# VHH binders against F-box protein 7 (SKIP32), part 25

Target 1, 328 residues: F-box protein 7 (SKIP32), of Arabidopsis thaliana (Mouse-ear cress) (q9xi00)
Amino acid sequence: MTSDALTIPSELESALRLRTVQYFITKRPWLDLYGVHVRPVPPFGSTSRKPHFDPALIHRCLPDELLFEVFARMMPYDLGRASCVCRKWRYTVRNPMFWRNACLKAWQTAGVIENYKILQSKYDGSWRKMWLLRSRVRTDGLYVSRNTYIRAGIAEWKITNPVHIVCYYRYIRFYPSGRFLYKNSSQKLKDVAKYMNFKASKSENLYKGTYTLSMSDDKIEAAVLYPGTRPTVLRIRLRLRGTAIGANNRMDLLSLVTSGVNDEEISSTEEDILGLVEGWEDDETHNPDIPAVSHKRGMTAFVFVPFEEVDESVLNLPPEKMDYYVTG
Below, E stands for the ipSAE of ESMFold2; O stands for the ipSAE of OpenDDE; V2 stands for 0.75 times the mean of E and O plus 0.25 times the DockQ between their complexes.

## First folded at step 12 (VHH; framework vhh_7sr4_2)

Design R5 (from R1 with D104E; at its last look DockQ between E and O 0.00; V2 from the best seeds 0.00; counts 0 for: pae O 14.1 > 2, placed apart)
Fold by OpenDDE, look of step 12:
Structure R5 (fold): chain B 328 residues (1-328), chain A 123 residues (1-123)
Amino acid sequence: as target 1 above (328 residues)
Amino acid sequence: EVKLVESGGGLVQPGGSLRLSCAASGREFSSYDMGWYRQTPGKQRDLVADITTGGETKYGDSVKGRFTISRDNTKNTVYLQMNSLKPEDTAVYYCARGYEEFPEYGWTFYDYWGQGTQVTVSS
């Protein structure tokens, strides 16, 4: 039984070395770069073409080492934007290091080894390609769905059968850890976004759950627990899609199922609600007093809103202007 | 931002009556369900009564027959008439605005709350 020693790719060793270097938190890493011209590392296999001298003042005033440090702290989407500024920035952003870090963070639940295997087998060893083409939930904002329903009103004066349009939102914030926050509210996005964090324990109608993203069909399975005297689990099935390659900025709601859960089961699995309901049929319930129900109302698609766009989002518009809301 | 302001709380003797009022800001009062909750120190908030947009009412078991919830959409106000008050009714009473999400269960979610008004029933 020859233990096939999984040859850790040399790149993993370098990554592990980089982790060990992170322990040398020099309080002032920029001092170590003082006077050192860090050239953009050409992508693996590309011959260092002659440094294209960009005559722009910004390039003269900003040392390359500082540029790299700034880019190293940028989010992947900002790196994408940065790549559109000039040739120098475009080339700098192509550094695999930036994309590697982003990928490993985004798919951390799969583990480092598995990510490298996938990188090699499906994405030709390109971290950037993996980032763009591999499905992932976005974590730099919120997924939001706007839902409406009609309800009867109270007859007043000349209006015999008044009806009201009620608007409410579903908010989802995903984390790379496989956890997510779920909130339902009639409050607007700009008012909710600041409270969508795990520290906000006192916020009403904020639920914690766990999710998984399938590698094969871009489906998300998620579950949250409604607390109370009769604990009820909400099972959410979503399909991740995008308006563009790598956008991952839409989610179709496929199903919403609520089921009863036994108190004994909850005590053992408070941290993994999805695991608790794994394998359950849609009509399955573990509390006879709480029937399993597949819900049909409130099935509007989710739109992703980055945190930086929360205040300007069309989702903040009143119901009278809902015609401007496009989910597709 | 929707604001809810409770009034009408106070000290009352057992067997007495109080009427709580909750004034809501905004133009969409008629489009939402309204409810009253109560909370005692160290305990969870419990539903006292709720009223739908259509005027349907629901009451907590402990207050059935004694309390009446009503709403006036022209005044953007919800009321709680409390009769035959008992010492057990002593609590902070909160007004809340809500909406229905799961009609199959009749679940109403409340996401706007008032600051609360103290009701004390004591001899």
Scores: ipSAE 0.813, ipTM 0.928, lowest interface PAE 0.6, mean pLDDT 85
Fold by ESMFold2, look of step 12:
Structure R5 (fold): chain B 328 residues (1-328), chain A 123 residues (1-123)
Amino acid sequence: as target 1 above (328 residues)
Amino acid sequence: EVKLVESGGGLVQPGGSLRLSCAASGREFSSYDMGWYRQTPGKQRDLVADITTGGETKYGDSVKGRFTISRDNTKNTVYLQMNSLKPEDTAVYYCARGYEEFPEYGWTFYDYWGQGTQVTVSS
């Protein structure tokens, strides 16, 4: 029986110590000079009779799988520093089994044989290099696109044409299985994040679909079905990128296309939305009541926000206040 | 954080009138489209009427000419005047707030809803 699966407070204590780990991993000239990150520590099974100033205290408080989860989120520089902290962290960072499992999970739709071919041809047989350098969608948070537009207001007696600013968001959550969630809403990130899961199916304007990522050009193809009396497919095309190598924390929205579908097409292929639209041209109308449209509004790039950063993200600010924090 | 509170429902005789009100919390009311939907037991919500920030209105086919939607931005309130009521108008009426995602289709996506007010039309 694993007690950690049932004890949320223990996980919260581990999260607090993970923030301590992040602090240790950042550049600290004092720690670098005195060798805390590079000094060898006793083997896993050894103990000090009087262990004062044990710099590796944090490694004894984390389960291996949680420790690896922290390492899997790190950039290469920070990961190198983590491998210098203590022997347990160094062994964990160097353990190819953890990296192999992470890679096979992240790219599970390609299958083991294809992943092995890519590993050998592009990453010198190193699962760690593959995890750090190969493009992948992030699955530990939300990709968020914040969009604004101006609309005319109601003209009043003797007042000249008032206008109003409208702010809304596109939210995407990817899963390693090839499934994803899409939501468009004026609701803020902090209010939406708790509903971005498959168990919260009652959330307004939350849509389920599948996606693919092309490894050659980092292009994502995704589609969802808007149900109702006039069912409509939304095709979303994105390009994955990052602010740094391996960050995978940005996506450009390349196209946003809607087209009506007839009831016959829905009932026969409802579960495979991407398969349903395979071969469709962007201007191809399948239901004349809902013509095909390539939309031009709401095409702002997506920014990735990890789940632990949702509540304090600047994306929760009103447009007026956020403009002072975002130059561009 | 945003709450929509409907009022004005009740029991009315066929041919009668009712005026529904929906009070919205917050200062953003004038920036969003507002609408009324209704739901009969066991069915999905149907559009009754909506009104844009600019005052443009749209009505469901079954209520055109009988119902009028309006809004008062100074009171953060949207209204539905229902005249010539019929038994088939019996439903729970919901207020909704949204924005225009796909202007080419004239679609408003509603992401805030009230708890609803019952309207019953019977002799």
Scores: ipSAE 0.597, ipTM 0.834, lowest interface PAE 1.4, mean pLDDT 76
ESMFold2 (binder alone), look of step 12: mean pLDDT 79; pTM 0.785
ESMFold2, look of step 13: ipSAE 0.533; ipTM 0.803
ESMFold2 (binder alone), look of step 13: mean pLDDT 79; pTM 0.786
OpenDDE, look of step 13: ipSAE 0.000; ipTM 0.184

Design R6 (from R1 with T108V; at its last look DockQ between E and O 0.00; V2 from the best seeds 0.00; counts 0 for: pae O 3.1 > 2, placed apart)
Fold by OpenDDE, look of step 12:
Structure R6 (fold): chain B 328 residues (1-328), chain A 123 residues (1-123)
Amino acid sequence: as target 1 above (328 residues)
Amino acid sequence: EVKLVESGGGLVQPGGSLRLSCAASGREFSSYDMGWYRQTPGKQRDLVADITTGGETKYGDSVKGRFTISRDNTKNTVYLQMNSLKPEDTAVYYCARGYEEFPDYGWVFYDYWGQGTQVTVSS
């Protein structure tokens, strides 16, 4: 059984002899696979019509059952990343069970039965199709809007008309439960992201709210309660969209209305702020001392930033370096 | 939820024949693969026969030449004609709906199963 010594093509030997170019050839392990035909193996949970063998050590050492268990515990975004590792992983990720779990978690507010009905009626019984095509708010990061306005500064000695650019951000973190966190801040994304959780809700200018996503028109209705001696409610209307199918990485701000709320109403609905304002007109207020205000400024679209990208996001750049409009 | 309902099972003598039917509810029956599996108590469920959306068929080694799988997309039904039945063919037979993600590799995922129908081959 003559071990056919894979003759390294002479061109690669010449590249290795070029000692002088200290280019740290980042060892690209995948280049070692050049010319190696690795047959993929069937993913766990599938039926194979053809026998396949994968000689890769990792596949020999990692049982399919264990691989499945690992993937079953992964978030959908991580499953997406995993699918890029190798063919076996790519195919394994296609298991309907993973998508089922993801779907049921994402739309848990609708209940299990309703989700199955929708699955059958609109998505032909395909969990993967449902995941990709059904609108959902992303929960693996933050929606961020950057707002800028010009403020006239104080005239000092040589500067007669100083103009300052003021930048502030709106941060929204959604949860599958129908709850969300809202923060309006001048702080950078990398700093805010650390505190965008329910445990930190006692922090300054972090507010809790409830939201619903419409099934028909991708609209989000959301409400936030501002606590205090004069409680007010912020009603937010958004439209969810994406730069690609299944991305859900953009939100347009349609309306922002602040209204007064009666103290008696707040005591009865601490957990369902959206329910409290259901049916309210845009100019409606339940505190005569607090008029309803429709906000027309700061209506920049939201962009989604995954938690993994928070530190490297361009949104962390100072206004002086960020002269580009993040087009929603 | 997609429902699969098997029928046609029963008791038959060795050498006899049975025809199983599986009626599928839902839309786009023609877009999915269909398969028959069988299981005996304490054993793994095994493929008996599978038919693709394109009409390609695959059979388990033990049933090759004896069983024939077919489908009627107009009736949303898959059939299993079982001839020359043997005692070893005694099992619960399950209908399954599947889809092939990678035709080149022949990997099929199944998302829905029937409740099963008992086939008993005995003298």
Scores: ipSAE 0.034, ipTM 0.348, lowest interface PAE 3.1, mean pLDDT 80
Fold by ESMFold2, look of step 12:
Structure R6 (fold): chain B 328 residues (1-328), chain A 123 residues (1-123)
Amino acid sequence: as target 1 above (328 residues)
Amino acid sequence: EVKLVESGGGLVQPGGSLRLSCAASGREFSSYDMGWYRQTPGKQRDLVADITTGGETKYGDSVKGRFTISRDNTKNTVYLQMNSLKPEDTAVYYCARGYEEFPDYGWVFYDYWGQGTQVTVSS
């Protein structure tokens, strides 16, 4: 039995944080995102029909909106470096309209008027400051919780009993609209990510719901419905955090509660499961065959993985190789 | 990649017997719970039986005493012996593989499913 297999030693935690800081100070984000092969200048009289790519010209081939999407992923240090690359990048980083559009999309559920009030009261009228400092769920990837447990197998030896390690994952994708997708599965992140969308209606065990994020304490309330002959609501409470200010790349799982719902409630809600359970106590159930349970296991913290990093994520490693790298 | 293939379905008279088999691919068969579900037209899948990695079994109330689930880890196969069949047992039967989403509660969640095999009980 490995009692410490699910915990990263403190020395290793420090090393992992240091590598993250090293990433922020040495990353060359435009080269990483837009792989460019530099071709020689054609000699006089060249007949080549393929365009000659010049790295100094890469910014002219990208629409301003795409370039801004790259900048919206950067921490403040990287934005400072990006503003020094060329005149176009400096304009984009300094343009308040791009930051305004990013903020209004990210916090669209509050509406334009409320976002302007928050902007003035807490962020000194700066859309860029609001984008960088105000907590938001990441919507450009998946939040992933890796969970394991041990189960006894069929005993074949009188000396020792066989054991099996079972590994499964909770996957969450948030949308700026206040909707989210939830999936629990034994499938790895690289196999799941392409089906985490509302278009993938054939994906089994993909659940739809709504969520809220509280600005005052970074708490998220979310809920989904497990349908069937014994319908069960899953209430999920999280706290958003990050490995650095503004990263928003971690979530602690504060509570995980299952409760029964009745047939009248199912027919009236469709997708607003969080509204259905508003005001419920943690021990409340509306179907006595399905008791309310506040779960204590299967609650490993979530790690954010951007869509472009899904295939290479350490979370795809087999259980024997990743017990020390699932961070909380 | 995990694949579950059911066989053994068919038409049978009331009071008869039928044995379903489910062949599982992959090297992790012995590490997961296996189960049988059934679905009648227009309804959602209902639990028929499941069997843990240690051989412990559970049954739906309507099939207790009539159906028996078993597994053979050397053949990567799970079986459902169905005796004293009734017209209400008519359904598509699905093999499933699962794990406990909530280990402190013991609730098995099935995330792999077979294509199903039709069982029809009629005079």
Scores: ipSAE 0.537, ipTM 0.761, lowest interface PAE 1.5, mean pLDDT 77
ESMFold2 (binder alone), look of step 12: mean pLDDT 78; pTM 0.781

## First folded at step 13 (VHH; framework vhh_7sr4_2)

Design S1 (from R5 with E56D; at its last look DockQ between E and O 0.40; V2 from the best seeds 0.00; counts 0 for: pae O 2.6 > 2)
Fold by OpenDDE, look of step 13:
Structure S1 (fold): chain B 328 residues (1-328), chain A 123 residues (1-123)
Amino acid sequence: as target 1 above (328 residues)
Amino acid sequence: EVKLVESGGGLVQPGGSLRLSCAASGREFSSYDMGWYRQTPGKQRDLVADITTGGDTKYGDSVKGRFTISRDNTKNTVYLQMNSLKPEDTAVYYCARGYEEFPEYGWTFYDYWGQGTQVTVSS
């Protein structure tokens, strides 16, 4: 049984090839305003022996080595933004090492070997291509769904407003480990984010779950345990999508099912709730007092909000300025 | 951030009465359900009473007929009138603001809680 040693292509060779990239003259409109034409400086280690002078202050003050180190610490989406700054940055960002690290972190649950297999078979050995085209849950923010319903007041009460609009949110924070945090709340995004960005503070009504992303159809299976005297499991089916390639910034809610769980089952699988409900039918329940319930309301799609954009998000607007749906 | 502040707790003799009040901050008080919960040390928090935006009320079995929940939307306040108090009613009482996520099932979720007020029923 010849262990096919997956020859890990020397990522070093690809990185070295990028060092030989010759920069062409790029227009910098902001410098043109000052009559300054900036020639790009080849990256550190390039084969170009001709000294190129870049009058841009950032390039004078920041050595190429440090630029690389800065980029190595940036999130992939920020690297994308950085690539739009100038040609030098664009070429620097193309370094496969940045994308390799991002990919291996994002899909760490599959293991290193499997990721390399997928890289070679589906993405032509390009980490950047894999990052852009392979679906993944984002972990640098929150998925948020806004749900609204109308509640009619009872005429017997001196209610000034016979109709009430109620707004609540579903919050999901995914982790690369296959775990996620789940919260339903009428609290604003900016407030909830404070609790969900830090280590799972003992905040009230914050629940832990486990999830899996399908390799074939961009579906997410997730399960959350609601502890208590009558424990229940919420089974969540989602479809991951994006507004742009590599964005992964939307999730459609396909199904929500609440099922009863017995105490014995919970004690044995506290860390893998999804595993507990694996193979369950949609109408299956393990507590005779708690029938399985398939939910039909509150099925609004999720929008991803990066942590850095939480404070500025339109989701913080009051309900009066928000779109709402009327429950049928 | 919505703040809930309970008041009216204290020591009372068996058979006595207390009236708890919970003042909620914010402008959207009328749009949310309100509830009273109680908790004893080492036990889970249990529903005492809740009131919907429409005025519908629900009571725990142990307090039915003795307790009355009401709300004044003009004052952003929910009340719990407790009559015929028993030693078993001794607990920390919490006010909560909630919403009904699945109206078809009558499930109310609470996301804001007060700090609680101690009620002690003792001779």
Scores: ipSAE 0.176, ipTM 0.641, lowest interface PAE 2.6, mean pLDDT 80
Fold by ESMFold2, look of step 13:
Structure S1 (fold): chain B 328 residues (1-328), chain A 123 residues (1-123)
Amino acid sequence: as target 1 above (328 residues)
Amino acid sequence: EVKLVESGGGLVQPGGSLRLSCAASGREFSSYDMGWYRQTPGKQRDLVADITTGGDTKYGDSVKGRFTISRDNTKNTVYLQMNSLKPEDTAVYYCARGYEEFPEYGWTFYDYWGQGTQVTVSS
């Protein structure tokens, strides 16, 4: 019956609908260099036209390196489905060399020797198990913390004691190199995402810094410098977690500390701000005009949003259309 | 999408006056702090004045007593009345919208900016 043939295209269509696959196909212009031509998949609807993908086309069109990048972003359920598509995809999902390369890239700051020690001691020599289960920061999107507060407003003819809700966001993008980007803004996620790169020359309130992730307790240490007439270092401590094992899609904000820095530290520090503050206590400041403060406002947990989902994220909704806080 | 459009700039003699206006598009104008900054070539933007959602005002030292900031929430507009203008006031003036991230320091972070309006005070 033709039902079996339709089942195979449906599984491939589902794989192509994954936001990770769409991102790589749509946003990777070097695909033309390798002779790959794939159109974007349209949204749902009876009036929409889906691109018709030949099931063999994806198998042939994707270079092995790009195919692995797609698989490295899949959750275990989707990997199981991908391994049923064809022998090449099953071989790729099971190839320990591809998983080793993903692991060494993701944890590159520890180096090859340290990663092999962890592989043997905790993951029974399985690079795939390590990739799927070991905590890592996600680098294929943004971590977003939405914060609100209430401010008194000016009395108006129809409102005697007005109050206003102010909403702003903290945006973090991590890189495997140990560098990260931090932005605080009231601008919405879909408007900010294009600025969250090192080549963005017009981004207001975009700060660059370094971070570390501790495997023993999933804690992240990060720091950025706020320049100006009162230069200030912002120290950010986070705990990585997820809504499910291996998701790595949440971060608790454990502390947010600002301290003064002196002028000499500013000129020597912009390359390694985390190294400058190594060993500082939370109440330490190097400029008495700027006391050290452990902030209590703006401490909402971070939610991860993959780049392919930034335009449709609920975080783009106006404040009156969504809950402003989720406790925990 | 929020847009800030400045108007009212121009050429004026020393001792003269100008009134700058900034029309804000979008919702929530009354929920945010508003400010005026100015910039001369090669320098950072300097605070001229700001006004909170509650109407509290601050001024830069060089303009205190001469400039007045105000806001009209019914028109989504912030104003800067500039009196007794000096040649040192020559700059591009920017309207800005912001929020308070670190209340212990009293810092407003401005993340929406207008395109600027030129004010020239020349003899």
Scores: ipSAE 0.538, ipTM 0.810, lowest interface PAE 1.8, mean pLDDT 76
ESMFold2 (binder alone), look of step 13: mean pLDDT 79; pTM 0.786

Design S2 (from R5 with E28T; at its last look DockQ between E and O 0.60; V2 from the best seeds 0.00; counts 0 for: pae E 2.5 > 2)
Fold by OpenDDE, look of step 13:
Structure S2 (fold): chain B 328 residues (1-328), chain A 123 residues (1-123)
Amino acid sequence: as target 1 above (328 residues)
Amino acid sequence: EVKLVESGGGLVQPGGSLRLSCAASGRTFSSYDMGWYRQTPGKQRDLVADITTGGETKYGDSVKGRFTISRDNTKNTVYLQMNSLKPEDTAVYYCARGYEEFPEYGWTFYDYWGQGTQVTVSS
């Protein structure tokens, strides 16, 4: 049984090819106003033995080697933005190494070997293609859903029964490890993000869970444990989608089920809550005093907000201005 | 940011009475449920009483008939009248703002808390 050792192609050689890229002069009228000429760069993989002078100040000041190092430290979405700056940057970003690293990090739970198999079989050996087309939960921000309901209030002294609109949010932060943080709160995104971006401070009502993303149907199975004297597990089914290719910036909430859990079971599986509830029926509960409950309200779709955009997000608007929020 | 400030705590003899107040900042007080919790050192925080936006009240078993929760939306304040106090009522009392995640099931979640006020019942 000859273990076909998948030869990891040394993609490192491709990084060296960026050093010898030839530029052609391309006139851009708006750049000419500043005395800057952007030269077209040959496609990635092309080499030129002739030295090329780039008149752009940024390229004078930033050697290609350093540019590469900077890009190597960028997040994939930032690389996408960087590719829009100029042709040189666009072709630099096409280096498979950047996308390889991103892919292997994003799907690290599948293992390196499995990722290479998938790369070859489904994505024609293109890491960039894999990054764009393969579904993944984003880990560079928060998935947020805004939920509202109406509640009637009794004014003791007024004949009129006031109607109140209550707004609360569900916050999810995913980790590449298969773990996630869950918070349900009426607090604003900008405030919650402070707690969820840094080491999970023992903030009140912050819970840990585990999740899996299906390889076939973009569904997420997740479970959160609510500790206490009567512990419960929240089982979450989600569908990952995007507003654009590779965005993965929306999640539909398919189901929420609360079930009782035995204390003995919790002690044995503190690290894998999803494993604990694996195979459970929707009406299954392991505490006779706590029936399984399938929730029907608060099922608003999640929108992804990168940490860098948290402060500017429309989700920070007060409930009175919630009409400005579109889930997409 | 919503701030909750408790007041009215102190030392009282068994059988005595105290009235706790919690003042909430902001304009959305009437839209949320309010609750009182208490905690003793080394123990979990327990619900003492809560009041919905509709005026419905719930009490912990140990305080039923002795404690009364009320709210004044015009003052953004929730009150806890504590009568017939017992030594067992000694704790730090916390005010909290809450909302229902699933109104059909009556599950209230609290996400804003005061700093707490000490109530000591001792002879």
Scores: ipSAE 0.326, ipTM 0.720, lowest interface PAE 1.8, mean pLDDT 81
Fold by ESMFold2, look of step 13:
Structure S2 (fold): chain B 328 residues (1-328), chain A 123 residues (1-123)
Amino acid sequence: as target 1 above (328 residues)
Amino acid sequence: EVKLVESGGGLVQPGGSLRLSCAASGRTFSSYDMGWYRQTPGKQRDLVADITTGGETKYGDSVKGRFTISRDNTKNTVYLQMNSLKPEDTAVYYCARGYEEFPEYGWTFYDYWGQGTQVTVSS
């Protein structure tokens, strides 16, 4: 133990290495919401000091609400490191009202009374424990399912048995309101992420729907409408899980069912397609020309990618390098 | 980055013929389904024809028997031969590349598009 450099990084260096903190410092999302806040310069009567930007200095000027948004995106280990940066960060991480607000936002569809019952019965009255440990869909990124299949190609004089591998992705973005976006595409995650919002009216194969998460078994029910000359509903059933407790970074795809809908049902949807198919059996169709199909292929598990990691995710690698990827 | 470039559009009289070409960049051509769509102002894109990696073709009802889609994997090119052209064939024609979300059922979704080439059928 001869060098301090080999033991533990300083509080500042440790906090600045956190990817979530680096994203907020470098991308400066708070400039869009709150403007730039800097500390006052020293009294002019003592000495003159030129202002400069310093990431450590700016964290002391951030509004408490923005600072908590950074913390709410951290896992427990990262929160421990962040709480060592300064007194303000430590007290903010300990403030139960910030964790209460995060929980009520995340589980807003259940309502305040139900959330308090769960808090007391399962989380010992701790909002922070509930935030970190209770299953929730992540809304700060995309869930991505990579799927492949093999096609026989047209035989050519020099290639007698051509075999082609095709890769496509299912992309899901959840919102705390109970709405979600679904996109299927062969385009890579970094190229798709910018279109995964409700304002992207020009995006091909982007569908809007609603979902529910059952807290008793972590099942998600979701549905979207595939429009066209023969409109079909896609019903998606998922199970939320994680690589560790509280990670919420994986989903298993339990079923994919397509069924026909009729024109009267489409005109009365009002963007609640999940409510429209409530009670449907898996073999049910309301257009006999479009039979119900329970699909068996294209069912790989979803992996969560936070927005700050979209450009550098391993899921952007070419398909030949992805054949060894394990989703967990 | 996949890029599709259409060519061969233009002005033609009714009853005439045109041959559209779509050149695809990279190695993505032979592994994917290819198609032609067309769009008139104020309307949605309509399927004109598609062709799978295995060579199976499908056509929109209004063009069956008049249009022929083909592909040449050695040139990364898909073609649309348009015969017996009518004024209602006037549109911007787009080349597209697709994949099957449900491979066992051949449900093709197109996610790469060219810039389009104008075809005008008028006296």
Scores: ipSAE 0.432, ipTM 0.763, lowest interface PAE 2.5, mean pLDDT 76
ESMFold2 (binder alone), look of step 13: mean pLDDT 78; pTM 0.781

